# VHH binders against Gliding motility regulatory protein (frzE), part 3

Target 1, 240 residues: Gliding motility regulatory protein (frzE), of Myxococcus xanthus (p18769r270to509)
Amino acid sequence: DISNEVREQLDRVESDLHMLRDDAFRFVRRNDDGINTLHGNLAKMADHVAEARLVPLSTVFDAFPRAVREMSRTQGKEVDLVIENADIGVDRSMLGDVRDALVHLLRNSVDHGVESPDTRQQLGKPLNGRIRIRVRVDGDMLHIEVEDDGRGIDPERLRQAAISKRLINAVQAAALSEREAIELIFRPGFSTRDQVSELSGRGVGMDVVKRKVETLGGSVGVSSRIGRGSTITLRLPQSL

## First folded at step 1 (VHH)

Design b5 (framework vhh_ozoralizumab_d1)
Fold by ESMFold2-Fast, scan of step 1:
Formats: C-alpha cells, sequence, structure tokens
Structure b5 (fold): chain B 240 residues (1-240), chain A 123 residues (1-123)
C-alpha cells in the first residue's frame, strides 16, 4: 500500500540520518582525541626535555664524606655524615651554586657547630657529631636541609655580634624575636673576615648563600635550639 | 690546659640564696663569652645564663629571669652566678661553660665546661 511505502521510506531516511549523525559524532571525537593526544605528547616531550637537564645531587654529594672527614680531622673532631635522597635531580646550571652553598654549610657545621669530643662527653652527647643532608621535592621546589646535632645558634650572641659590627643598634637588637635574631646570620657584613682562610674560598657568609639562592628564585631558612643543633634549609626551583 | 672549676654549691631551703663561682685557667678569660648551664636529676642540660666579654650584655631564660644574676671579674678570671629566691626545681648540678670566641659562623655556643657544683633546694 501507499501508506506502507511512505512508512518504509521514512524509516530508511530516519536510519540514514542516524548513521550520518553517529559518523559525524565519531569524526568530531576522533579529531578531539587526536588533538588531545598531540597536546599530551607535546607535554610529555617537554617534561622529558626538562628532565634530561636534571643531574642527580649525588654528583655533588659523593665528594662530601671525604670532605667532612678532612674537615673533622683538621678540627680534632669525629663527625658522621648521613645523606638522604641523593638521587633527586637538580637543574645542571645550578649545580655549582648548590655545591658552593652546601660546602659552606658543612664547613660551618664541622668547624663551629659540632663540639669537640671532650665537650660532647661533658654534655652527655654521643662523642661523634652527626650532620644530615636531606633532600625532598615539594611541587616544583627542591628542599635541601643541612642539620647538625651540635651547639646550636645563640640568639643573644648574634644580637651582640650585630651591634658590635654596627649592623644594628642596641634598641633594634632588643626588639628582635629569637627567630629574627637567628636570621641575623643572613645580614650583609655579618660574618667576620679573620677566619676566611678556614672557610670556603667561594665566600664566608650566609649573606652570600642567601643571595645566590634568591638569585635562583629560592629562599633560605634556619631553625635552631641552643645545645641541640641547627638546620639550614635551601629551597630552590628544581628546574630554571 | 683549659680548665673551669665551679664552687659554691650546697643545700639551701626554698627562698634561699647561693652564689656560685667559676675559676678559669689556661686561656684568655676576658676574650670569651661565658655561660652557666645546669642539669637537674633525670633531666637534660638547660642553659641558665650568658654574659659577654665586658659585662655589657647578660641574658636569662624565663625560668630564672629576675632571680639569677651572672657576673664576671676579668682581672680574677672568675665567673659568678648569684641565685636568689631559689625553688625546688632549681636543684641541679651547675656548670660554668666557655663560649664561642669569633663571629665567623652562625654557631655560637659552649665548647668547654667544668666538673660542676651541686645545688640542692629542699626543705
Amino acid sequence: as target 1 above (240 residues)
Amino acid sequence: EVQLVESGGGLVQPGGSLRLSCAASGFTFSTYWMYWVRQAPGKGLEWVSEINTDSSSTKYPDSVKGRFTISRDNAKNTLYLQMNSLRPEDTAVYYCARGETTVTSYYYGMDVRGQGTLVTVSS
């Protein structure tokens, strides 16, 4: 019948339209998937290029056990060095600055931070001092902590040192909190020059370390308790 | 040979006073910061007081501030601690200690201490 022929023709047209719609949807999805895949591949390629510039910190740290032994022998001390997560990478361009900063921190810990064996025995501490270097990644930032179990940082000694060096006056010094007083170590001109020959040839003050780290887009922190030791933290971008 | 010898400890009642002395030898006493530290029975070492080379600066933790006074006599190579209004919690062995001599590092603390003198505050 005419009615049946019209219905059959409409059913065919409807089926064809559905197939065309489905094909269009698949075409759009394939093109979107292709673009998303390309974008993902480019992102992975960029990550691989960035990662190829990273050098393990072990490249720097491998020399430290020997260096600490030499420093310790010179000072008549025994110091154990523990290094954690040395396999974490840093941008190759930062390697020299990281090495210089860490050598300075290790030298300060050995020469001044860790007490002599006789003093440690009198204080009831283990005869061997301990220095720990710990690396961790937090997002895109690298944290390098240098910790010792030595004498710690005396905030009042730092206040008086700053006054004696005319960096601040007595009123300004008295207004500083304990934490702010400890942070005086970062003030330009704070370190004395009389022991330059005993420190790293690259510099003698924490102001130099702070400047270098800040130039790299990082920051430096300090925490200490007198008689219990200190921790210096270098925070650096893992990639420049 | 660097030596620090403490004296003046003893038994006192709460509210009492004691004066500790520390005789220094074997180094130029007048060029060093000096400290008093103590160790109570079963406790760790506690910093009690510090004094700079010329007595222009002294510092105390809140636990003893206003009650203890550190002083020095550079001509006699002697460090003192005047302890007033003593409390049972002040019971400890008190040590005199020598401090860091230079501002070449951020580490300033004690490098030598004596044998100690016992202070017992008890009724």
Scores: ipSAE 0.012, ipTM 0.230, lowest interface PAE 8.9, mean pLDDT 80

Design b6 (framework vhh_ozoralizumab_d1)
Fold by ESMFold2-Fast, scan of step 1:
Structure b6 (fold): chain B 240 residues (1-240), chain A 123 residues (1-123)
Amino acid sequence: as target 1 above (240 residues)
Amino acid sequence: EVQLVESGGGLVQPGGSLRLSCAASGFTFSSYDMYWVRQAPGKGLEWVSEISYSGGTTKYPDSVKGRFTISRDNAKNTLYLQMNSLRPEDTAVYYCAADLTEYGSGDYSLDYRGQGTLVTVSS
């Protein structure tokens, strides 16, 4: 059937033409998007230069009470959030990165820091967990502390986790001080983002927080006592 | 030391059912979320189910939702997985896992899992 053969050939030609049209469209779109992205980045840099001035951290913090309530309810926990010195300012260009870092720290305190009400009752602690955000200025540096009164960090568990993840060997782990062992949370690969974690909808690791803060010219610190809680400190330039 | 011991695996016909158990020791079982994960022959680890410390919240991927049910008995330090309407693609080693990572991880870890129990779905 010559008619059927001709129809099949025309169908193939039409499919090929459609493919070429789509490929050309995607190429033009991608190229335009790339140029627009570059122009957008340059414009943002210019805007940041023009608008470089301090804005209150309350701009970031105002959403946190609701966010912590939602995180706490999802986990079946009761958490009180206290914010101190929200009127202290930071460079406007840093607000997004600061917000992202703090949201992660709050999620980390709710998910891993604060115990369940039943566990807290058994330990003789107040039923409601407490998270405190405290801001202070020290010279030209801004310190943002996120403190919880939760279960704290066990240095020995972190050493074992790092060995299990093959980030360090047993000899290296044994040589770490307790402070250095606690700082393992910031090591690339320690908070492994594997396929299983991604499927469960879990958040990002502390290595990402450290990277973001370092990009801003700052540093991160951690302090903890088992059973008494943990404090993560973000140290950032107040102005660029 | 932390120990997780899985049991209940075996050979089952397509459409059949199995119940897996995991006996936990060395940590306060009732304070931690628990997980079932599996590894099919020649494939990577796949999340199968998740249960909160209290048992009040459970989560499943679409691949097993409606067929598998996770549960726990905190008085017995035991985690369960009821598997119904089993399919050949469910053939895997099933692992009980606990997220015992401390403050700072943000993501759960499979480092704290047992030796696994083999489930084979075939005729």
Scores: ipSAE 0.013, ipTM 0.230, lowest interface PAE 8.1, mean pLDDT 79

Design b7 (framework vhh_ozoralizumab_d1)
Fold by ESMFold2-Fast, scan of step 1:
Structure b7 (fold): chain B 240 residues (1-240), chain A 121 residues (1-121)
Amino acid sequence: as target 1 above (240 residues)
Amino acid sequence: EVQLVESGGGLVQPGGSLRLSCAASGFTFSDYAMYWVRQAPGKGLEWVSEIWSSGDTTKYPDSVKGRFTISRDNAKNTLYLQMNSLRPEDTAVYYCATEYSGYDSEGFDPRGQGTLVTVSS
């Protein structure tokens, strides 16, 4: 049986345990507050580090006028390159991938987009083709547009090409909207070539550009009108 | 001045393997996509593989896909081509290449002198 003295000892032990629990709660709260402060400081440092990693796109674009001139001369074409908002920055870790994607898009525009001067004259277009690179920021996303005033993309031709390459069947092709048909350029295997005698014929396709941009957390868009040109849009996080 | 020096070619029997190397100098190797191209006797240049500047994006034509692997070591300024299951049709001079730099080239310039791969029984 429990005597009055033993009861008083148990009550003291219970009070001591209650105080230990209260002290533990205060200790955890102080530690949580300290941890939250450290997390806040680390987040601010991470933001400063991310900002410090931005490099102007002009670092990439400065070589492009010469590159386009060389590509154009090889093809017997005359192309003007216009670059807008080159001072907008991108994460340094993405710079090489962005450069590679844009060089591929420029090469595609010169080789397949822009028509020969004779063809452009017959169509009533200015003899000089035009390629425009335009950069803009929308929130945390960077939009890079590569536009040409060339022959454009024929959706029906793409449907038939995809069927002949066995990438899709005729039922699938017929179900595609005009926009979806144009997006067939991004399908794996659509534009690979096995033999090359010119720079344009490296045998890589737009599927490579799309895959890389998606790996970087972005997306690729396309818009085109037959005889009026094409625009490829790269949407990328400005910082990783 | 951009310089590319290929090595690793030789005579190999069908089904064999070879690893080609390309030592690059005169430019910031890690900033540029690299590719392998080949020229078989009496034929034009054929694109064999491409690797983007970071090394994680690669592309191959169907003729070599699954048999050849392109890779790069940006710290060593070196490009590689691992060639497995070699066929007589793979007999060619193999060149590494980067940016077009000349107005009068075939569109793959600069490129080195190449390394000869002969696949024969």
Scores: ipSAE 0.006, ipTM 0.359, lowest interface PAE 10.0, mean pLDDT 79

Design b8 (framework vhh_ozoralizumab_d1)
Fold by ESMFold2-Fast, scan of step 1:
Structure b8 (fold): chain B 240 residues (1-240), chain A 124 residues (1-124)
Amino acid sequence: as target 1 above (240 residues)
Amino acid sequence: EVQLVESGGGLVQPGGSLRLSCAASGFTFRSYAMYWVRQAPGKGLEWVSEISESGGSTKYPDSVKGRFTISRDNAKNTLYLQMNSLRPEDTAVYYCARDQGIAVADTYEYFQHRGQGTLVTVSS
């Protein structure tokens, strides 16, 4: 038989343990509610901060009509620039990188995409080239398309060029789809010429655009038809 | 140094044929795409044909498609242009041109590496 005094001590210990357990459960529940509320408030603050950081792409695009006009004049070309959905916002922290990528794409379209007026006349095209920048939002992603109606990209010329530059062999080149062959423009060293001025201090090739966009957590796509032009698509998170 | 020497031009009647040749030296001919371009009196340069490094691919504008054939002999470092069914509007100085290497869509920059030219006159 266990002594009545030992039983009373055990009963007290059990009661104390039950009270301690109940206090612990109330503490965890109160802390869970507090932590959940804090987490919810932090998520709302993060959403407010992200929303407050979005600025319209027009802050970048407003300079482009003049820039394209100056680029075109330097090359002896006539180019019309059309911009769609400039009011769509992007994270302010990405503005500089987005501006740099788009300026590079516009320069590529003016310098290499759009033909001279004489060449366009010979090809039966309108004398004025056309560049279109279009912005779209798809879920959490921003799509910026830069389209020109210029000479386009020849996938067969790119295959042969990659072989000649020893970037790929003939078997690898033959295995590339038309799209994959066009995507060779993003390969390091492919679009670079020996005569590129080092005094500019700036990367000139499409590989620079791809690396910049990938650094932002995005991707780059290309679509082209020979004689009809090219479209470069930047896919970026709207909020960083 | 890069040298391109065209030959085979001359006076021909409408409907006639001519074969142009271009002798290349000073570079690895088999490693470059090659072009024929022309300049008609009072006009700018016009692209008339393109051939890949291997000769496996050729391209033409609609103005000469079906009438002109570009070919190459990499063993002889020579480029050819067979011109059939010649028209008065084909009258031009014809130049052989080398690809400058790849800049994306730099279709007309390679015309700066061309020879002295050969005159083709199509006249009755």
Scores: ipSAE 0.000, ipTM 0.119, lowest interface PAE 12.2, mean pLDDT 77

Design b9 (framework vhh_ozoralizumab_d1)
Fold by ESMFold2-Fast, scan of step 1:
Structure b9 (fold): chain B 240 residues (1-240), chain A 125 residues (1-125)
Amino acid sequence: as target 1 above (240 residues)
Amino acid sequence: EVQLVESGGGLVQPGGSLRLSCAASGFTFSHYAMYWVRQAPGKGLEWVSEISGDSSYIKYPDSVKGRFTISRDNAKNTLYLQMNSLRPEDTAVYYCAKYTKTSYGGTTVYEFDYRGQGTLVTVSS
């Protein structure tokens, strides 16, 4: 009977489809269990990688003497770079952001901090400017100080710049302390340049440095005296 | 001709004090940072202290901080190093230097435009 043969074939096809579906569900379940085990193993490996992730800051700093010489030549300046405690380690995941921040601070010191040799001679300073990078650890925090012996930051000049850019009015500017006026360098949109140079979409202002450091769970500080130089301090977690 | 002449070295007991002097000539002394640098027998040069032309910037390494004091008298073209609480490890020839260059690339190197002949400090019983 044709009816019975068609029924037998449909029953076999249905059984085959059920077996294929069951095999697929077992494969997915076994793969899900395998994926969960793999995720567990990856988490353990990530913890081991995190424990081994501290890298000496010398890895970043070794390029800086050449970079400072190249920046100095471009500006017609002579600058000596001193680096202290470069053997201190930092989380590998932070190296790129730390490098970018420090390169910006070194460029700022060469371009705006250190005076020309002629100006330094007129002021009774050594012809060669000095930039010092000093690293120290305080508990779980890493402090990286970038110090120059340059012109320093003029609070009055910053007040005037902020007024001219309409960030604050004259009354607000006059109310700022000297320290608050110096901290204007970290305000978003504060720039004394006609053109903002961006490398890979990054601004070159101190507000960019502050945002990057804050993203890493840190903070940034500044101290300065006119004619005596400036110190920018990056405070960062040593490990994340 | 640039000349730097150190004096004031000698033999002292541990815990003693010495004051080193450096007489400078042949350049405008007040326009330049000055340095004290030392060299122990069989070792390289070690930076000891730094002072800017106007004395506004003064620095010491931790090895001497709190024990040594750098100062200058621009009217006399003279640099000084007051050394207190001297230790046997302070035994070295001490040099006055006009310019010091320091860089880090795996090794610290000290370079000078000028340095004097040095004065020997021996800390021993």
Scores: ipSAE 0.000, ipTM 0.093, lowest interface PAE 20.0, mean pLDDT 77

Design c1 (framework vhh_7pa5_2)
Fold by ESMFold2-Fast, scan of step 1:
Structure c1 (fold): chain B 240 residues (1-240), chain A 122 residues (1-122)
Amino acid sequence: as target 1 above (240 residues)
Amino acid sequence: QVQLVESGGGMVQPGGSLRLSCAASGFTFSDYAMSWVRRAPGKGPEWVSTISGSGDSTSYADSVKGRFTISRDNAKNTLYLQMNSLKPEDTALYYCAKDYYDSSGYEPFDYWGQGTQVTVSS
C-alpha cells in the first residue's frame, strides 16, 4: 500500500525536522550569526520534504508495454507504444488514480481507437497502430497526453448516440459545436461498456476517468479528427 | 477467431414480433458492449441498439425506441433483440457487432456476423 509507505516516510521526515529544529535553536542561542545557517537548513529541509513525495511516472509507465501487447493480442491487432518524458515526477499519493486512468485510456485506444489490420490496409494506413504517451510540465501542472492514430471520434455519431440515450434532445444536439459533441463522451451515462478487469474489479467509462482526474484537482481534454486518431489529455497538479 | 452468428429472422406480418439471437465466440463476451445493426435493401447500415457488457445500460435508435428490446445472457454468450410491433420499414438484414461507445462512438464495427434476414410484409 503506497499510502502506508508515504505515511512512514513522512513520520521519519517529521522526526528529522524536530531534531533539526532543536539543534537550530541551540545554535542560534550560542552564535549571533546562526540565523543565516538556520535559514539555509530550513530551506533545504522544505525542498527535501517536497521532493520525497514525488516519484517518476516511469514507475507507472514501465508496465504499459506489456499491457498494450496483451491488449493487442486479445484484439488481433499490432500496436506500437511510444512513451516520452517518463522521468517527470508526480505526487506519490496520485499514482494509483493516474495508473487507473491511463490503463483505461490505453485499453480504449487499443480496443476501439486503432482499427483492425485489414481496415487499416484498406485505408492506406500502416498495419501497426501507434499509441503515444507524452508528458509535459506547464508551471505546477502536468499534461499527460494519450494519442492514437486510429479511426478518431465522429461528432455526428456522438450527437445521435446522446439523443438515443436521452441525454439531450435533437435541437440541443444540433446546437453543439464539433468540440462540444466530442466532449459528450465524458457525460454520465454515455458509455455503454461495463468492463470488469482483474486489477480493478469494476467497470470504467470516460465519465469515471473525468471524475477521478477532477477529484485530483485536474481536468480532461479531448482532441480528435475522423480517420486521424484521438488525443486524450489529463491535466493534473504535480503536487497535492 | 472472433465469430458472431445471427439467427431468428423470418417473414412476419405488420404488427408481428420476432426475436433475434446472436451467438458469440472467441472473446470474453461479458467484457464488451454489443450492438445490433441493420441494412435495408439499397441502403447503408443503420445502428439499431447497443447493450453494455454487464447488461445494465441500453440505448436505441429513435426509429425503434419503445418497440425493440435488446438483452444478453452472458452465461450463454448470446445477444438478443426482441422486436415488437414490426413495420414494413423494419425489413432488413440484421447484424450483431462487437462495440464500444467510449471515445470511438458506436461505429465503425469490427466484428460483423453474417446477418439474419427480417421481412415484414403482408
Scores: ipSAE 0.000, ipTM 0.129, lowest interface PAE 12.1, mean pLDDT 76

Design c10 (framework vhh_7pa5_2)
Fold by ESMFold2-Fast, scan of step 1:
Structure c10 (fold): chain B 240 residues (1-240), chain A 124 residues (1-124)
Amino acid sequence: as target 1 above (240 residues)
Amino acid sequence: QVQLVESGGGMVQPGGSLRLSCAASGFTFSSYAMSWVRRAPGKGPEWVSTIKQSGSEKSYADSVKGRFTISRDNAKNTLYLQMNSLKPEDTALYYCARDTYEVAGTDSWYFDLWGQGTQVTVSS
């Protein structure tokens, strides 16, 4: 016993409920597909952003052969530069600091590491000095090694220099291992900042290199053998 | 003409002694620190000893401490190396060198004038 008006209203309500149910299923399905597509697109975007942030070290190194040639010519030295694994990438934001640190190391090797041709001849070495830059990856860290075949670092002379500059006393100097004595090169105030050369400016020392690398979250190491050269190792995060 | 000329090398038995001399000419010898550097067969150069201008300040490589004595005579423009208790490992060409060493660590030491060298051979 229900009027036609009420029956038409109930039929309309039934149709509206079926339409709402179908719309709800379509909404959930479309949103699930949309979320999965968004996740896929975000993952691809993150990969593209990560790849775009890494720039090959060759971007920095490509200028170095000419720079070393010009530094060497100014001092009447002949120096060969060898670069290994320049294709390894580093975070784009670090390029300027990495370049600055490496330029300081190259200047140090040309100005102070590699001997003059006459001195190298007296010592029975090849007339041309060699500088080698080698890059390797160890986990998430980059190791950049700058090696020269120059005069090397004498730990006894460094001990005496530190005593003469009143940075340490004779007792403290005698207590240092050979490695610790060589590491005096990184001590602030050990380099002669008042010395002016055209290549090193104001005698910028290894303390500046250490500071730049530490600012990037890295560390610096040194190994040397007198008369055979020195290797400075920069350890840096590949990505920040 | 600026030059250094070494003498006093030779052959000696282990435990023996030699005195090397280096005659300097053409520059004010008393104004420079002087060094001895050696090169053994098949090895790189090794710094041996340095003496400052006055002769009061001396330094030695650990391999020669207590056996070698560096000295100078500024009136004669001559550098000396007294080598005692010689070992086969001391066999090398010995160079006299004028030292441009400064009081700094990384950028201060190199030699700007070298002698021709004198050969020391320690053999049984």
Scores: ipSAE 0.000, ipTM 0.160, lowest interface PAE 15.2, mean pLDDT 78

Design c11 (framework vhh_7pa5_2)
Fold by ESMFold2-Fast, scan of step 1:
Structure c11 (fold): chain B 240 residues (1-240), chain A 127 residues (1-127)
Amino acid sequence: as target 1 above (240 residues)
Amino acid sequence: QVQLVESGGGMVQPGGSLRLSCAASGFTFSDSAMSWVRRAPGKGPEWVSTISTDSSYTSYADSVKGRFTISRDNAKNTLYLQMNSLKPEDTALYYCAKGSEYYDSTGYLEQYYFDYWGQGTQVTVSS
């Protein structure tokens, strides 16, 4: 008697639990499948919107060979420009800022980075200097590297210049790593000239370039080896 | 007017010593970094040494490091260069210059750019 009533009650409870579990699994599966479908559709829409706004960097780079030739002629230097992956796209709204930054970097490499042919011959380097622009994509970020094989940046000279300009004291300068010393070029006032200097009107410094890139959600890096050249890296979102 | 007047040059034998002086006027000397620059016959200018406003920092070209000493006397508005162990390759016209190493916006050196230069003093090292 009692055992039959208990069994019937347990059978009902087990059936109810089975149905509840099946309903829960179907609900989760349908919601997961729906969410995955919506996620996939949103990702595809985002990709299509991003692709519609991208233009090849060759739109900017096509003017650079002529510009570098003119800069080189003015300085009495021979410079070879190599551009890699110019077909990679960037957000159309960023083209002007990217162009301005790169023209500034190219100008500085020609004017100050690359040595004269006579100096390069004395150092055992090829007579023609080399500037290389390399573009690569890593996820949603665009990396643009401007490399020269010139004289490089001396970290100790940068420490001493910062002390001379009263931007830091000797104790602060001695505490900087080699990379931190090279990054002094990005400090406000490092490249600022006295208003009585005949060169005071020559334009923007690397601190301005860094701020502009940071405003776009990116970052700027520098690496250099004395006598072997320098690389400035612009890291930017490919789409805004 | 800014004026820089160098003195103390002359003829000396290899291994000898000379002390150059530069009298500055027309600006606040104690507010300015000062440098020595030299020009050998038929060559461009070569930066030799720089001293900060308070003498807390000095720098030297590799060719003269350990042999030359830059110093200043702000009370007298005078810059000095003590040159020891002189070599024939040190033969040049030596200029006092207002300023120091200049760095462009990417950290490259624009050495030899100075606001004002003196008329120079000749140093000749020969036997």
Scores: ipSAE 0.000, ipTM 0.221, lowest interface PAE 11.3, mean pLDDT 78

Design c2 (framework vhh_7pa5_2)
Fold by ESMFold2-Fast, scan of step 1:
Structure c2 (fold): chain B 240 residues (1-240), chain A 122 residues (1-122)
Amino acid sequence: as target 1 above (240 residues)
Amino acid sequence: QVQLVESGGGMVQPGGSLRLSCAASGFTFSSYWMSWVRRAPGKGPEWVSTISSSGSTISYADSVKGRFTISRDNAKNTLYLQMNSLKPEDTALYYCARDLEYSSGWTEFDYWGQGTQVTVSS
């Protein structure tokens, strides 16, 4: 009976629609030799004191594999996390802000960046998504990169979203380079949905990450290619 | 009230063609990115295609690329999906979906239609 077959399909579709709507709502340093020796000793002491305040980033990163597994399980995704140079240190006073920023970036990569297994299979990508955290030192600055191999950021979509939000007009949007369009994610108000009031406290996004990093004397960068993934770079002073 | 109403589904033989339509009402259609999503019996939902508000940016799932064409008519508040070279694997209920107004380039939907059935058999 086609009526019975249609009813069974309708029941399955109705159940799947509720699950899909739920997923879509969660988805998208002394001496005797005067001043020169004294300055050398003070510089060495300052370096030793600064080094004594540094704590390995592994202190923060050790919790991330479990957190990413939990986030991935909740979203029905498979994600591999790779962490490089976790032994590099950062000022103890900055650990909380660094942890908060990185957790936010990991959540964005799992929830919004990495596609579902079905979508990845259709695109010919490995079924497991990949997130890489890479740390490097350049002078007295730390560079922490969070890279995913997911959906990427579409500059045209961001231009249209910014116009819809009335953050910029169509002429201003058309004048933006691809990089400038992608950087719209850091604009205050961009990550907040219009359906919630400013006082609802729902829209915590990339503008919050940028503000936290800037209060630490650092900066945030982004690079992305649609279909190939995104990289967010945090540049932070290693010592205060 | 936001409404999305799909039509144009039916039964075709392998290699056949169908054109799906989605009539939108209750919102400014020309301001939203739109997508097609399908659901085969006993399987999870599968994204098929997306088109930007102006029509300048278009993307397709690998399984339909080269066979399906998404388009829109903002004057008529209508979204289309031209399906060519249909395969039995294309059998599914096809939904019109409205993308969220704000997006970081990721696919997110806030409204869905009732769907239109496409069956490819024989």
Scores: ipSAE 0.000, ipTM 0.154, lowest interface PAE 12.4, mean pLDDT 77

Design c3 (framework vhh_7pa5_2)
Fold by ESMFold2-Fast, scan of step 1:
Structure c3 (fold): chain B 240 residues (1-240), chain A 124 residues (1-124)
Amino acid sequence: as target 1 above (240 residues)
Amino acid sequence: QVQLVESGGGMVQPGGSLRLSCAASGFTFDDYAMSWVRRAPGKGPEWVSTISWNSGSISYADSVKGRFTISRDNAKNTLYLQMNSLKPEDTALYYCAKEGYDILTGYSDAFDIWGQGTQVTVSS
């Protein structure tokens, strides 16, 4: 099934296509007199085709509050989820990849980012962790930020882990900036486990998220401060 | 279950020395980096020192560098902190902490698993 909103958009696209075809036939008879009209109709058709392909991110996000509550309950944590601008649309063909990436990021924030209530109390933080999903549009690009107020990512520990996994040597590790060290989470092999869970297909690491986003013509970024939390940013074309 | 038991704290005069120990159980000790963290009365936790799984990498907070020495004995599943030239400012509860870095997710779980602590009091 497709949503009523998408069906209404498809009806508008069908109407615009018939209009464009009629205008093209008339243009053939009138030489170049209709070039500006034809270009205008092409632009309108392109806009309606783009609208017909877009579905609101709320289609994906509406399940997240329950999912976060269930993940949190399993870990003995209390986490508040805030979602901003859920009505912004994305290409329908990208929904599955966007959903999968965001579920992975939410699971990472709940399972590993946000500390236990006892640890948060010892650190003087609010007992409830906070995860924020924020959506922004900048030109033709969509920015989805997943932010938590958890323990953060330690660049020195990532350097040591990369050396231990033989992804880089000690000299290379020492040369990395703090930002570059944090970006080690996206290195192929960094998130690799010996075995992948057959039951749930778990074992997807941040390197897989990065490759999927890059395949869609986007990019992924990370910023983190130890003890203050982490923000993962997905930058994606709004339409393919 | 992971368990960390600190010992070796006590009362000492300024300029004195103490050696703290942390007995670890419930995990493969030589797979993880270990840290010492302290908390003075009315203050938040302060990281003191970290030692890698094989003792190849060691780090200290500036406030203790040159005075404290971290070490480990993987055969005994024990972490140590040798504290020399103690100052009144070193008075705190000292905690042993397991570093729980998860390579799959890239998050560090450092300080999530703390022992009960051992009290160090430096006073005349």
Scores: ipSAE 0.000, ipTM 0.158, lowest interface PAE 10.9, mean pLDDT 77

